VH-VL binders against a6qqv9r220to316. Designs and how they scored, part 5

Target 1, 97 residues: a6qqv9r220to316
Amino acid sequence: DCRICAFLLRKKRFGQWAKQLTVIKEDQLLCYKSSKDRQPHLRLALDVCSVIYVPKDSRHKRHELRFAQGATEVLVLALQSREQAEEWLKVIREVSK

## First folded at step 17 (VH-VL)

Design q3
Fold by ESMFold2, look of step 18:
Structure q3 (fold): chain C 97 residues (1-97), chain A 118 residues (1-118), chain B 107 residues (1-107)
Amino acid sequence: as target 1 above (97 residues)
Amino acid sequence: QVQLVESGGGVVQPGRSLRLSCTASGFTFSNYHMHWVRQAPAKGLEWVATISYDGDEKQYADSVKGRFTFSRDNSQDTLYLQLNSLRPEDTAVYYCARDDYWGYFDYWGQGTMVTVSS
Amino acid sequence: AIRMTQSPSSFSASTGDRVTITCRASQGISSYVAWYQQKSGKAPKFLIYAAKELQSGVPSRFSGSGSGTDFTLTINSLQSEDFATYYCQQYWSYPLTFGQGTRVEIT
């Protein structure tokens, strides 16, 4: 049913992170606090967001996808590798067509 | 520069208690999940417990649930593991380990030995 | 709980050999596997996360591969300091679990 899923890190307020089951289904990105939860902790319509990939390097600790609606950053996800980040970005772009 | 130092191990009789400590330095302690992992003599590694960066969430292996209590003091950069109702099968080296939120252990302490024998 | 099964449990090797250790998960875990090296009397040392991502400072002769259920750790040209026990570990779900270990010994 889902296009892609993984446990990713969702950025919290003070530079801390939560590992959450993150799913793309249809045109929605969903984050679940537990794989057993039926209701997502966060639901984001991808057709109204822009997304950028910020790779891990000497200045950045993590591979990140940063989502914005207009000028407002609404979600930051951390991924384990460039390969995973590019895989997710590809799916996001396909869904947003 | 990251350093984890366990203490509080010793030899005790079955049914008694011990309190293990782990002192952290060289990183922002309150930004990391922490774990205890143990290793019985000449055996493999066994995950024991997890505590979230803020102490609000905890997980325990079934073998210790209800007997062990994990806590942290972020003002002192210190972890505590209370070991109650100790059994001979709890005999192991106990390591504290750092987790950058994902669930794997990027830094380990030297371990402290707990021996439970009559 | 997700069982991690390593093979072989032990084997002997010589300096310069290519060593391959396998790890199989009892269910799909994507690439959520870490590898550790442990020398006798010492704490484990972290080598690899995400099945194939090498930790900084780990020699490039170490590599990892796999996704889903089947994973490998490869030491391309075994050095004298590589004789140790190696563990895989899944971090897909709790409880976190390790393989039973693979002991790499000198012939």
Scores: ipSAE 0.868, ipTM 0.944, lowest interface PAE 0.5, mean pLDDT 93
Fold by ESMFold2, fold request of step 22:
Structure q3 (fold): chain C 97 residues (1-97), chain A 118 residues (1-118), chain B 107 residues (1-107)
Amino acid sequence: as target 1 above (97 residues)
Amino acid sequence: QVQLVESGGGVVQPGRSLRLSCTASGFTFSNYHMHWVRQAPAKGLEWVATISYDGDEKQYADSVKGRFTFSRDNSQDTLYLQLNSLRPEDTAVYYCARDDYWGYFDYWGQGTMVTVSS
Amino acid sequence: AIRMTQSPSSFSASTGDRVTITCRASQGISSYVAWYQQKSGKAPKFLIYAAKELQSGVPSRFSGSGSGTDFTLTINSLQSEDFATYYCQQYWSYPLTFGQGTRVEIT
């Protein structure tokens, strides 16, 4: 019952990244360290987040979706293309209604 | 300018060991996963091993598990591949390759040749 | 392990030709495919990731397409420097695997 899933990069401390199976299910975003895990490493309720897309360009290495709760950035995901980022944004905004 | 330079290849008899090195420059080495990929003479490419940016996670192709050991020294920007119990089918050019987390190889070294023969 | 099967194994072509190389995965891998070019005696050169995204500095005559199991690399108007062997590679799951290669030769 997933709305969308992909392996995306999750930003870690100090500018490093982890490739994780990332899933949107109902109104939640879930990250799994391994596809074998039944429990997510991260669970984020999308209805309390704002999200912005920062596209890759000469100044930015990666297509990013940045999630905030209030003024606090709580998650940064990297995606492989603008098309993928826009696809994920549409789903996030649909489930946040 | 990203550079990867392999060394340590040679001709050895079956059952012997060899240690390959790869030196990196032109990027923040500790922010990248690294791989070894090999190519037997006149054959295609075969992924051999992966090591995470910090060295904490490693993966090996089934054909080399238990015989090869991958390590990195982030203070020297250097990779090592210990090749133990070498077999004739390990004969190949060995490339080190850089991965910025996704699993594809954006930069490759020139390769070092390993020949395992009587 | 995910098998990657390229076709054709070799392709004879002339400068100016449109060349299409296909790659089929043994299971769905979304768009987690990269393409490489390798000239004789040289290391592979990275061309494409995410099935269709060109690496910086790759000529625009190269393009990629596909998703799921079927992928293509296309060279529009082949140039003399494009005669080489081309490999696809999946990065959906370990072990990472390559296609067997497609050799593009001058007629």
Scores: ipSAE 0.870, ipTM 0.944, lowest interface PAE 0.5, mean pLDDT 93
Fold by OpenDDE, look of step 21:
Structure q3 (fold): chain C 97 residues (1-97), chain A 118 residues (1-118), chain B 107 residues (1-107)
Amino acid sequence: as target 1 above (97 residues)
Amino acid sequence: QVQLVESGGGVVQPGRSLRLSCTASGFTFSNYHMHWVRQAPAKGLEWVATISYDGDEKQYADSVKGRFTFSRDNSQDTLYLQLNSLRPEDTAVYYCARDDYWGYFDYWGQGTMVTVSS
Amino acid sequence: AIRMTQSPSSFSASTGDRVTITCRASQGISSYVAWYQQKSGKAPKFLIYAAKELQSGVPSRFSGSGSGTDFTLTINSLQSEDFATYYCQQYWSYPLTFGQGTRVEIT
């Protein structure tokens, strides 16, 4: 019943990342610390978020999706490829309508 | 330039212990998860253990669980693998490797040889 | 544990050949596969991640493909320095596991 799911990296402090099961269900983005967890440790309402794709290049080590609520960045996810990022971005745009 | 250098290998009898070290340079060591991977002579690669960037989380292969202990000292950019109750099947080149958070090994050391024989 | 079945175990090829190595996962693992090259007496070298993403500095003659359970490493126009053993590896879940390796030898 989820639109899309994958292991993605969630940005932490000091340039660190955490690999987490990430799911889009309905209009929410959910992050799980483990695939065995029944409850997500992070929920994000996508309808109130703006999302931008920042591609990997000489200045950026990873493909990123950056989520903001107003002027505040609330989440940064890293993906493995441009194709994966585009796939997620497509779903996000669809559920945010 | 990322560099990993293993040390501490040697020849020991079954039941004995060794302590391997891996010294890292060329990157912010404390920001990366690290692994040990081993390779028996003329055999394939086998994952041994993983330690989180802060040392709080550890994973071990079933083949070494309860016998091997993984640790790190981020102030010295060094990994440690304590090998206890060694068995002949533990004979292998032991590599330390860096994890760029996904679970693959983007950089490897040259390896250190551990031989367990009676 | 997720098994990675790699084939073939070994084969001979000549410079200029198109080489294909296959890896099959015992369950669906999306694209969470890496490939490594290991030359005799040396540590493995990281080649590919996310099944098809080429690591920086790796020649473009190397490519990866696949998703789900079946993955392929291809060397387009084998060079003399490419004779080595290659390994696939899944990082979908712990324990991390490798294929048994494929040795590419000179004809």
Scores: ipSAE 0.886, ipTM 0.956, lowest interface PAE 0.5, mean pLDDT 96
Fold by ESMFold2, look of step 17:
Structure q3 (fold): chain C 97 residues (1-97), chain A 118 residues (1-118), chain B 107 residues (1-107)
Amino acid sequence: as target 1 above (97 residues)
Amino acid sequence: QVQLVESGGGVVQPGRSLRLSCTASGFTFSNYHMHWVRQAPAKGLEWVATISYDGDEKQYADSVKGRFTFSRDNSQDTLYLQLNSLRPEDTAVYYCARDDYWGYFDYWGQGTMVTVSS
Amino acid sequence: AIRMTQSPSSFSASTGDRVTITCRASQGISSYVAWYQQKSGKAPKFLIYAAKELQSGVPSRFSGSGSGTDFTLTINSLQSEDFATYYCQQYWSYPLTFGQGTRVEIT
């Protein structure tokens, strides 16, 4: 059913993060607070977003995917590795074409 | 420099209570999940409890659920673990540990020893 | 709860040896595995997250691998400071669980 899923960190206000089950299904990204929840806490249509990858390095603590609608950043996800980030970015770009 | 310091351990009889504390320094305490992990003498590591960065969410191991309560005071950068109805199998070194949201423990305190014995 | 089983339970080795420790999960956990080193009388020290990502300051002789259920920690050219007990830990789901430990001892 889903194209890809993992537990990722979703950025909250003031620099905090939430670990959430994150799923790409069709052209939507969905975040669930708990594996027992049937309804997502976040639903984002990928075809209206731009996405950039900011890799972890000496200046950046985390591998991040940053989603924007126009000039407005609407979602930041953290991933555990470059490999995972690149895999997710590939899927996002495939469904956004 | 991240530092975690536990205190409040001691020797108590079964059925008694203790309160453990952990003081944090060198990081923004309110931005991290925190845990207690214990280790019985000459045994492995056992996760005991988790508290979210804001104190709103808590999780407990089945072995301590209903007997232990975890709290935090973000104004004092301090964690508390209330240990009630202590049993001999609760005998362990108790560590506080920092979690950068993922569920693994990147910094640990030195531990405080709890001995439950007649 | 997800059980983490380590092999071997103990291992005798000399400096310069290549040491491999395995950890098996009772269900698939993707790469959500961390590794810790613990010396006698001390707190555990964090080494690896995400099965293979080294924490800053961890020597490159340490490496991790695996995905799904089977994971390894390798020490390539053991040093005198590496004699310790090593633990794997899953963080896929609660309750968080550790392997039982692998003690690496001097011959």
Scores: ipSAE 0.861, ipTM 0.940, lowest interface PAE 0.5, mean pLDDT 93
Fold by ESMFold2, look of step 21:
Structure q3 (fold): chain C 97 residues (1-97), chain A 118 residues (1-118), chain B 107 residues (1-107)
Amino acid sequence: as target 1 above (97 residues)
Amino acid sequence: QVQLVESGGGVVQPGRSLRLSCTASGFTFSNYHMHWVRQAPAKGLEWVATISYDGDEKQYADSVKGRFTFSRDNSQDTLYLQLNSLRPEDTAVYYCARDDYWGYFDYWGQGTMVTVSS
Amino acid sequence: AIRMTQSPSSFSASTGDRVTITCRASQGISSYVAWYQQKSGKAPKFLIYAAKELQSGVPSRFSGSGSGTDFTLTINSLQSEDFATYYCQQYWSYPLTFGQGTRVEIT
């Protein structure tokens, strides 16, 4: 039922993070506080977002996908590796066509 | 540099209590989840408890639920583990460990020994 | 709870040997595996996260692999400081669980 899922970190206010089950289903990205919750903490329609990948390096602590609607950043996700980030980015771009 | 220092271990009789402390330095304490992990003599590692960065969420191993209470004081960069109704099976070195939100432990303290025996 | 089973329990080796330690999860956990080294009387040292990502400062002779249920830690040319006990740990779901450990010993 989902195209891809993993536990990713969702950036919270003031730079803290929450580990959440993150799922892409159809054209939406969904974040759940736990795998047992029926309602997502966050629902994001991917067709109205742009996404960029900011890789981890000597200056950046985390691999990040940053989502924007227009000029407004609406979601930042952290991933464990470049390979995971590239896999997620590929799926996001496929469902946003 | 990141440092974690446990204290409060000792030798106690079954049924008694101890309070363990862990003091943190070298990082922004309120941005990290923290854990207790224990190791019985000559045995493997066992996760005991987790507390979220803000103290609002906690998880306990089944073997300690109802007996142990984990708390943190972010103003003093300190963790506390209250060990109640101690049993001989709780005999272990207790480590505090730092978690950068993912659930693995990137820094560990030196440990404090708890011995529960007659 | 997710059970992590390491193999072997002990491994006898000499310096220069290639050492491989395996870890099997009782269910799929993607790549949510960390590895630790522990020397006698010391705290564990963090080595690897995400099954294959080396922590900064870990020597390149260490490597990790696997996804799903089967994971390995490899030391490509064992050094004298590598004689220790190694643990895998899953962080897919609570309760967080460790393998029972693998002791790498001198023959």
Scores: ipSAE 0.866, ipTM 0.943, lowest interface PAE 0.5, mean pLDDT 93

Design q3
Fold by OpenDDE, look of step 17:
Structure q3 (fold): chain C 97 residues (1-97), chain A 118 residues (1-118), chain B 107 residues (1-107)
Amino acid sequence: as target 1 above (97 residues)
Amino acid sequence: QVQLVESGGGVVQPGRSLRLSCTASGFTFSNYHMHWVRQAPAKGLEWVATISYDGDEKQYADSVKGRFTFSRDNSQDTLYLQLNSLRPEDTAVYYCARDDYWGYFDYWGQGTMVTVSS
Amino acid sequence: AIRMTQSPSSFSASTGDRVTITCRASQGISSYVAWYQQKSGKAPKFLIYAAKELQSGVPSRFSGSGSGTDFTLTINSLQSEDFATYYCQQYWSYPLTFGQGTRVEIT
């Protein structure tokens, strides 16, 4: 019942990133530290999140999806390409309705 | 400018040990995973080992497990590869390479040559 | 381990030629493929990531394509400085693995 799945980078502290299996299932975004993990270490309800796409450019090293709950940023994911970001955005918008 | 400089290569006999170093500059070393990749003479590239940015996680190719040890000193911006129980098939140019978190190698050193021969 | 089967091993080409190198993964790896260029006596140079994304500074005559198991590196119009050995690499999972390499020689 997975809508979309890929290895993405999750933003950590101090400018670091972590490569994680990222899945959208139903209306939730799930992050797994390993593809072998049965439980996600991060679970985000997408229906209460706003998401913006920040493209890679001269100021941004990576294509990013930034997730916020209200005024608080709760998650930043980096993707490998614009096309991938758009694909994820589409799915997020669909499940957030 | 990102720079990686390997050192410590040389000629050794089988069964001996050697320690390679890689000094990094031009970026926040402690924020990046690092790799060793080797290339035997007139052969292709072979991944050897990976170490996480904080040194807590290490991975090795099966061909070197139990013999090679990967470490890093983030205060010195330096990687280390301890080569034990060296074999002739370990003869190669050893490259250190930076990981941009995805698992590819975006920057490489110029390599240091290790020759194992009797 | 995921095997990356690269072909051909070597071939001759002329400046101006369209060159295509193929890499096949032993299993599906989405787009998690990188390409490198290595000139004789030099370290590899990072060219492409995510199968088709050009690294900054890489000439536009280089392009990558493919997903799943079949990937290609294309040089649209071969230049004199492009004669080298090229390698594909998967970063889907450990162990990280390379193709055998393709040596592009001058005719």
Scores: ipSAE 0.893, ipTM 0.958, lowest interface PAE 0.5, mean pLDDT 96
Fold by OpenDDE, fold request of step 22:
Structure q3 (fold): chain C 97 residues (1-97), chain A 118 residues (1-118), chain B 107 residues (1-107)
Amino acid sequence: as target 1 above (97 residues)
Amino acid sequence: QVQLVESGGGVVQPGRSLRLSCTASGFTFSNYHMHWVRQAPAKGLEWVATISYDGDEKQYADSVKGRFTFSRDNSQDTLYLQLNSLRPEDTAVYYCARDDYWGYFDYWGQGTMVTVSS
Amino acid sequence: AIRMTQSPSSFSASTGDRVTITCRASQGISSYVAWYQQKSGKAPKFLIYAAKELQSGVPSRFSGSGSGTDFTLTINSLQSEDFATYYCQQYWSYPLTFGQGTRVEIT
C-alpha cells in the first residue's frame, strides 16, 4: 500500500552512503536498513519538507533529492537516474499537498 | 585512473590454503564497498564475497561460507581473501571489483588464477 | 537467490548487425540490473547500470532496456571490437547473481 518504493542511497557522514529500502506511504518518507525490517529507522514528514532535485553532472556524482525542514537539510537521497528522480519528486509533491 | 591489481594465485592441492590480495589505486579506497568475483575456466561469473567500505559488514556466497574470509586494510588500500579448505571447484580466476554502493561492479582487476588439483 | 536466465548462450553476427541479448529474472527486481562485456582473456568491463544507464565512456551503440523481470542489451551496428561475451547481473538483493553469459561471435 505504498505510493512508491525503491532501493536508494541515503547520504551518511564523511561522504559515505547506504543503500536503503525507501518508501513513501501516505505523507511519510520511510527508510529501512533492510528489506526484512518491520520498522523504518528513519521517518520524514513530507508536508513540512522542501525538496530539490540536483542532477548528476560534471560537478555532481549522483542524482540527488535533498530534503530540508526550514533552512536545515535533513536528508539526501541518491537515485540511479534522472527519470527515477523525477518520478520520486512527482510523488513527493503529490503527497505533500 | 582507477586500478585494481590482484595477486596471490597459484596451484595448490585440495584442502590447502591460499591468500589473495588486491591493491587499489586511483580512488579513495575507503569510500567504496569491494567484492571478489570468480570465473572458472570456460565458465561464467560468480559472486564470491562483499565487504563494506569500513570492513564492518561482510557477505559470502553459500559456496564459500565458512571457508573463505574477506578482509581489508584501508590504510594500505588492500583487500585480502583467505582461501581455506580449498576444493577443485574453487579453481577459477579471482577478480576484485569496486562497488559504488549500489551492488554492481564498476571497476575490475585483471584477476589472479587459483588452481586446486591433486 | 534470484536467478538471471540469459539468452541466447551464443550466436554469430556480422559487423553492422543489430544485436539483442535477453536476461530474465526469477522475480521482479525493478531496474536493478547491470551489463558487462568480457573479451577473451580479459576482465569484465562495466557497460550499463539501472537497466538502461550507460556507463561513462561506453559507446552510444550500446543500450539497455527493461524493468521488472525482462531485460535486454542491444548493440546497434555491431563493431569488430564488440565480439565478446556479455553478462547481466542483478543487484536487487544478495546473493548477487549473474546471467550465464552470451558469447557474440563473428560469422
Scores: ipSAE 0.923, ipTM 0.965, lowest interface PAE 0.5, mean pLDDT 96
Fold by OpenDDE, look of step 18:
Structure q3 (fold): chain C 97 residues (1-97), chain A 118 residues (1-118), chain B 107 residues (1-107)
Amino acid sequence: as target 1 above (97 residues)
Amino acid sequence: QVQLVESGGGVVQPGRSLRLSCTASGFTFSNYHMHWVRQAPAKGLEWVATISYDGDEKQYADSVKGRFTFSRDNSQDTLYLQLNSLRPEDTAVYYCARDDYWGYFDYWGQGTMVTVSS
Amino acid sequence: AIRMTQSPSSFSASTGDRVTITCRASQGISSYVAWYQQKSGKAPKFLIYAAKELQSGVPSRFSGSGSGTDFTLTINSLQSEDFATYYCQQYWSYPLTFGQGTRVEIT
């Protein structure tokens, strides 16, 4: 029972990305390497994260949601559209209350 | 500008082998997944194979599994498709295409023609 | 494999016409659909991704819609340079698959 799920890109090193099944369940963000995987390889507690939306523009190739714990960036996700990013941001904010 | 240039196509008999190449320029080649897509004469597009940016992961269409081998040399900005045990139904224009990590093809080469006939 | 059923296979139209091409997926694939244009003797050209996102440089007369299983490519006012074959493609899962194509011909 998830709030929202989609394939998103997770930022890797050196400007590379990985397509991941991404799920928000309860107050956690989960990333799966494959849709067939039963266990996520990444779990993020959203209540301790700050999230910002960085839109696609002349400097940014992708719509991004950037997750930070304190001053440390812990996750960057790319979305396919502004609408999708806003949808995810809305859910994140709701579960982080 | 992004450029992809295929080469290596030709006419071969069934059962023979051919090696296709795709040379990339205008972008950081080693940061992108790449594909081969083919198109038989007067037919539609068919995905053939995908290789990850680092070459560690490969995907093949069932129609070519066990016969085709996808590889890349990131130091040379070049893709390779080894076509073994060729069949008449492999006759097609073979395109290399760039993947912006999602699984669609944002840039294509001009294609190279492979003809398999007795 | 996910089957993409594209329709119609071909049709004739005139410049200025509103053209619609449909693609139906054999299962739900959210919005993970791309559209391509291919002119005779040329490589395909990337038009749309995420079902409705227009690729940079593509004229605004092109638009995409749909989610789930039913997707549509629309050319609002057909131009002379738009006569070509169009293909939908899903990138929800491997194997990646295309529709059969739709040839838009001149009346």
Scores: ipSAE 0.896, ipTM 0.959, lowest interface PAE 0.5, mean pLDDT 96
Fold by ESMFold2, look of step 20:
Structure q3 (fold): chain C 97 residues (1-97), chain A 118 residues (1-118), chain B 107 residues (1-107)
Amino acid sequence: as target 1 above (97 residues)
Amino acid sequence: QVQLVESGGGVVQPGRSLRLSCTASGFTFSNYHMHWVRQAPAKGLEWVATISYDGDEKQYADSVKGRFTFSRDNSQDTLYLQLNSLRPEDTAVYYCARDDYWGYFDYWGQGTMVTVSS
Amino acid sequence: AIRMTQSPSSFSASTGDRVTITCRASQGISSYVAWYQQKSGKAPKFLIYAAKELQSGVPSRFSGSGSGTDFTLTINSLQSEDFATYYCQQYWSYPLTFGQGTRVEIT
């Protein structure tokens, strides 16, 4: 019933990441520690966030989507490719407009 | 300049133990998951074990569960694999490998040979 | 566990040939496939992640494709240094699993 799902990396501290099943259902982004968990570890309402894409390049090690509420960054996700990042951006923009 | 150097391999009889080590350099060791992958002579690659960047989460192949124990010392940039109750089918070159969180292995050591023979 | 089946198991080819190696997963794994090259007597070398993303420094004659269950590694113009065994590996879920390998022999 989700609009899109994949295993993505969720940024932690000091250059550390967690691979989590990440889904978009309705207007919410959800992260689960495993595909077997029924409770999400993270729930984010997309209608109150701004999102920017920072592509991988010589200065950036990963394709990232960075989510902010106001001036505060609340979530950073890493994706494996530009194509995947663009697919996710399209869905995020559809549900948050 | 990422380097991974395995040691501790040898020839042992079935039922005996060995302790493998892997020393890492050229990267921030505590930011990476680490793995052991083995290869029996003239055979393919087999994933053996994973340890998370902080050592808190571990995964083992079914063939080694209960016999092998994976640990890391992030203050010394070193991995350890304790091989207990060794069997002839454990005979392999053992590689340590670096994982950038996704589950694939971007850097490998040159391996250490473990031979288990009657 | 997700089984990864490579085809062919081995073959020989000449320099300049276009070589295609296939890998089939026993269930859908999206694009969560990596490829490795292993030369005789050496550790594996990482080539490709996410089915088609080349690691830095990998020659452009290497390419990957596929999604779901069917994946390919292509060497567009085989060079003498490409004699090796190639492995696919899924990283969708634990246990992490490899294909059985494909040995490429060059005369």
Scores: ipSAE 0.862, ipTM 0.941, lowest interface PAE 0.5, mean pLDDT 93
Fold by OpenDDE, fold request of step 22:
Structure q3 (fold): chain C 97 residues (1-97), chain A 118 residues (1-118), chain B 107 residues (1-107)
Amino acid sequence: as target 1 above (97 residues)
Amino acid sequence: QVQLVESGGGVVQPGRSLRLSCTASGFTFSNYHMHWVRQAPAKGLEWVATISYDGDEKQYADSVKGRFTFSRDNSQDTLYLQLNSLRPEDTAVYYCARDDYWGYFDYWGQGTMVTVSS
Amino acid sequence: AIRMTQSPSSFSASTGDRVTITCRASQGISSYVAWYQQKSGKAPKFLIYAAKELQSGVPSRFSGSGSGTDFTLTINSLQSEDFATYYCQQYWSYPLTFGQGTRVEIT
């Protein structure tokens, strides 16, 4: 029923992260604190978001997708690999058309 | 460099208690989940327990639930594992290990041996 | 709990050999698999995460593959320092679980 789902890290405050089930359904990105939760902790309308990919390198510890609404960053997700990041970015672009 | 050093292992009789410690250095301790993993003699690895970076969440293997207590002191960069009601099958090298939020163990201590025997 | 069935339990190989170790998960776990190396009397060493991503500092002769239920660790050209026991581990869900281990011995 969902376009794509995976456990990703959601950026928190003070350099901390949370591993969360992340789902793209329709044009929405949903984050669940637990795979057992019925309601998402976070809902993000992707059609009003800009998304950039920041690859892991000598300056960046993780592969990241950064979501912004206008000039405000509203979400940062970390992925395990470049391939995974590209896969998610592709889906995001498709549902945001 | 990341370093984890376990201590507190020893030989005890069944039913007794033991308290293990793990001292961390070389990284921001309070920004990482931590684990205990044990290995019985000539056996494989077994996950024992997890504690969140702030100590608010803990998880235990079924084999140790109700008997072991995981805690941490972020001001001292130290982990503690209280081992109560010890059994012979708890005999193992106990490792503390660091978790960068995904659930795998990127750094390990040298381990401390716990022997439970009559 | 998710079972990680690792095979073989042990085998002998020579330096220069291509060796492959496999792990099968009891259910689909995507790519949430790590691999470790453990030498005798030492703590495990982190090698691979996300099934195929090499940890920094790990030689390129090590590689991982697989997704879903079947995973493999490959050493392209075995070196003398690679004789050890290897373990797979899933981090899809708790409880975290390891394979039984594979001992790579010198012929």
Scores: ipSAE 0.923, ipTM 0.965, lowest interface PAE 0.5, mean pLDDT 96

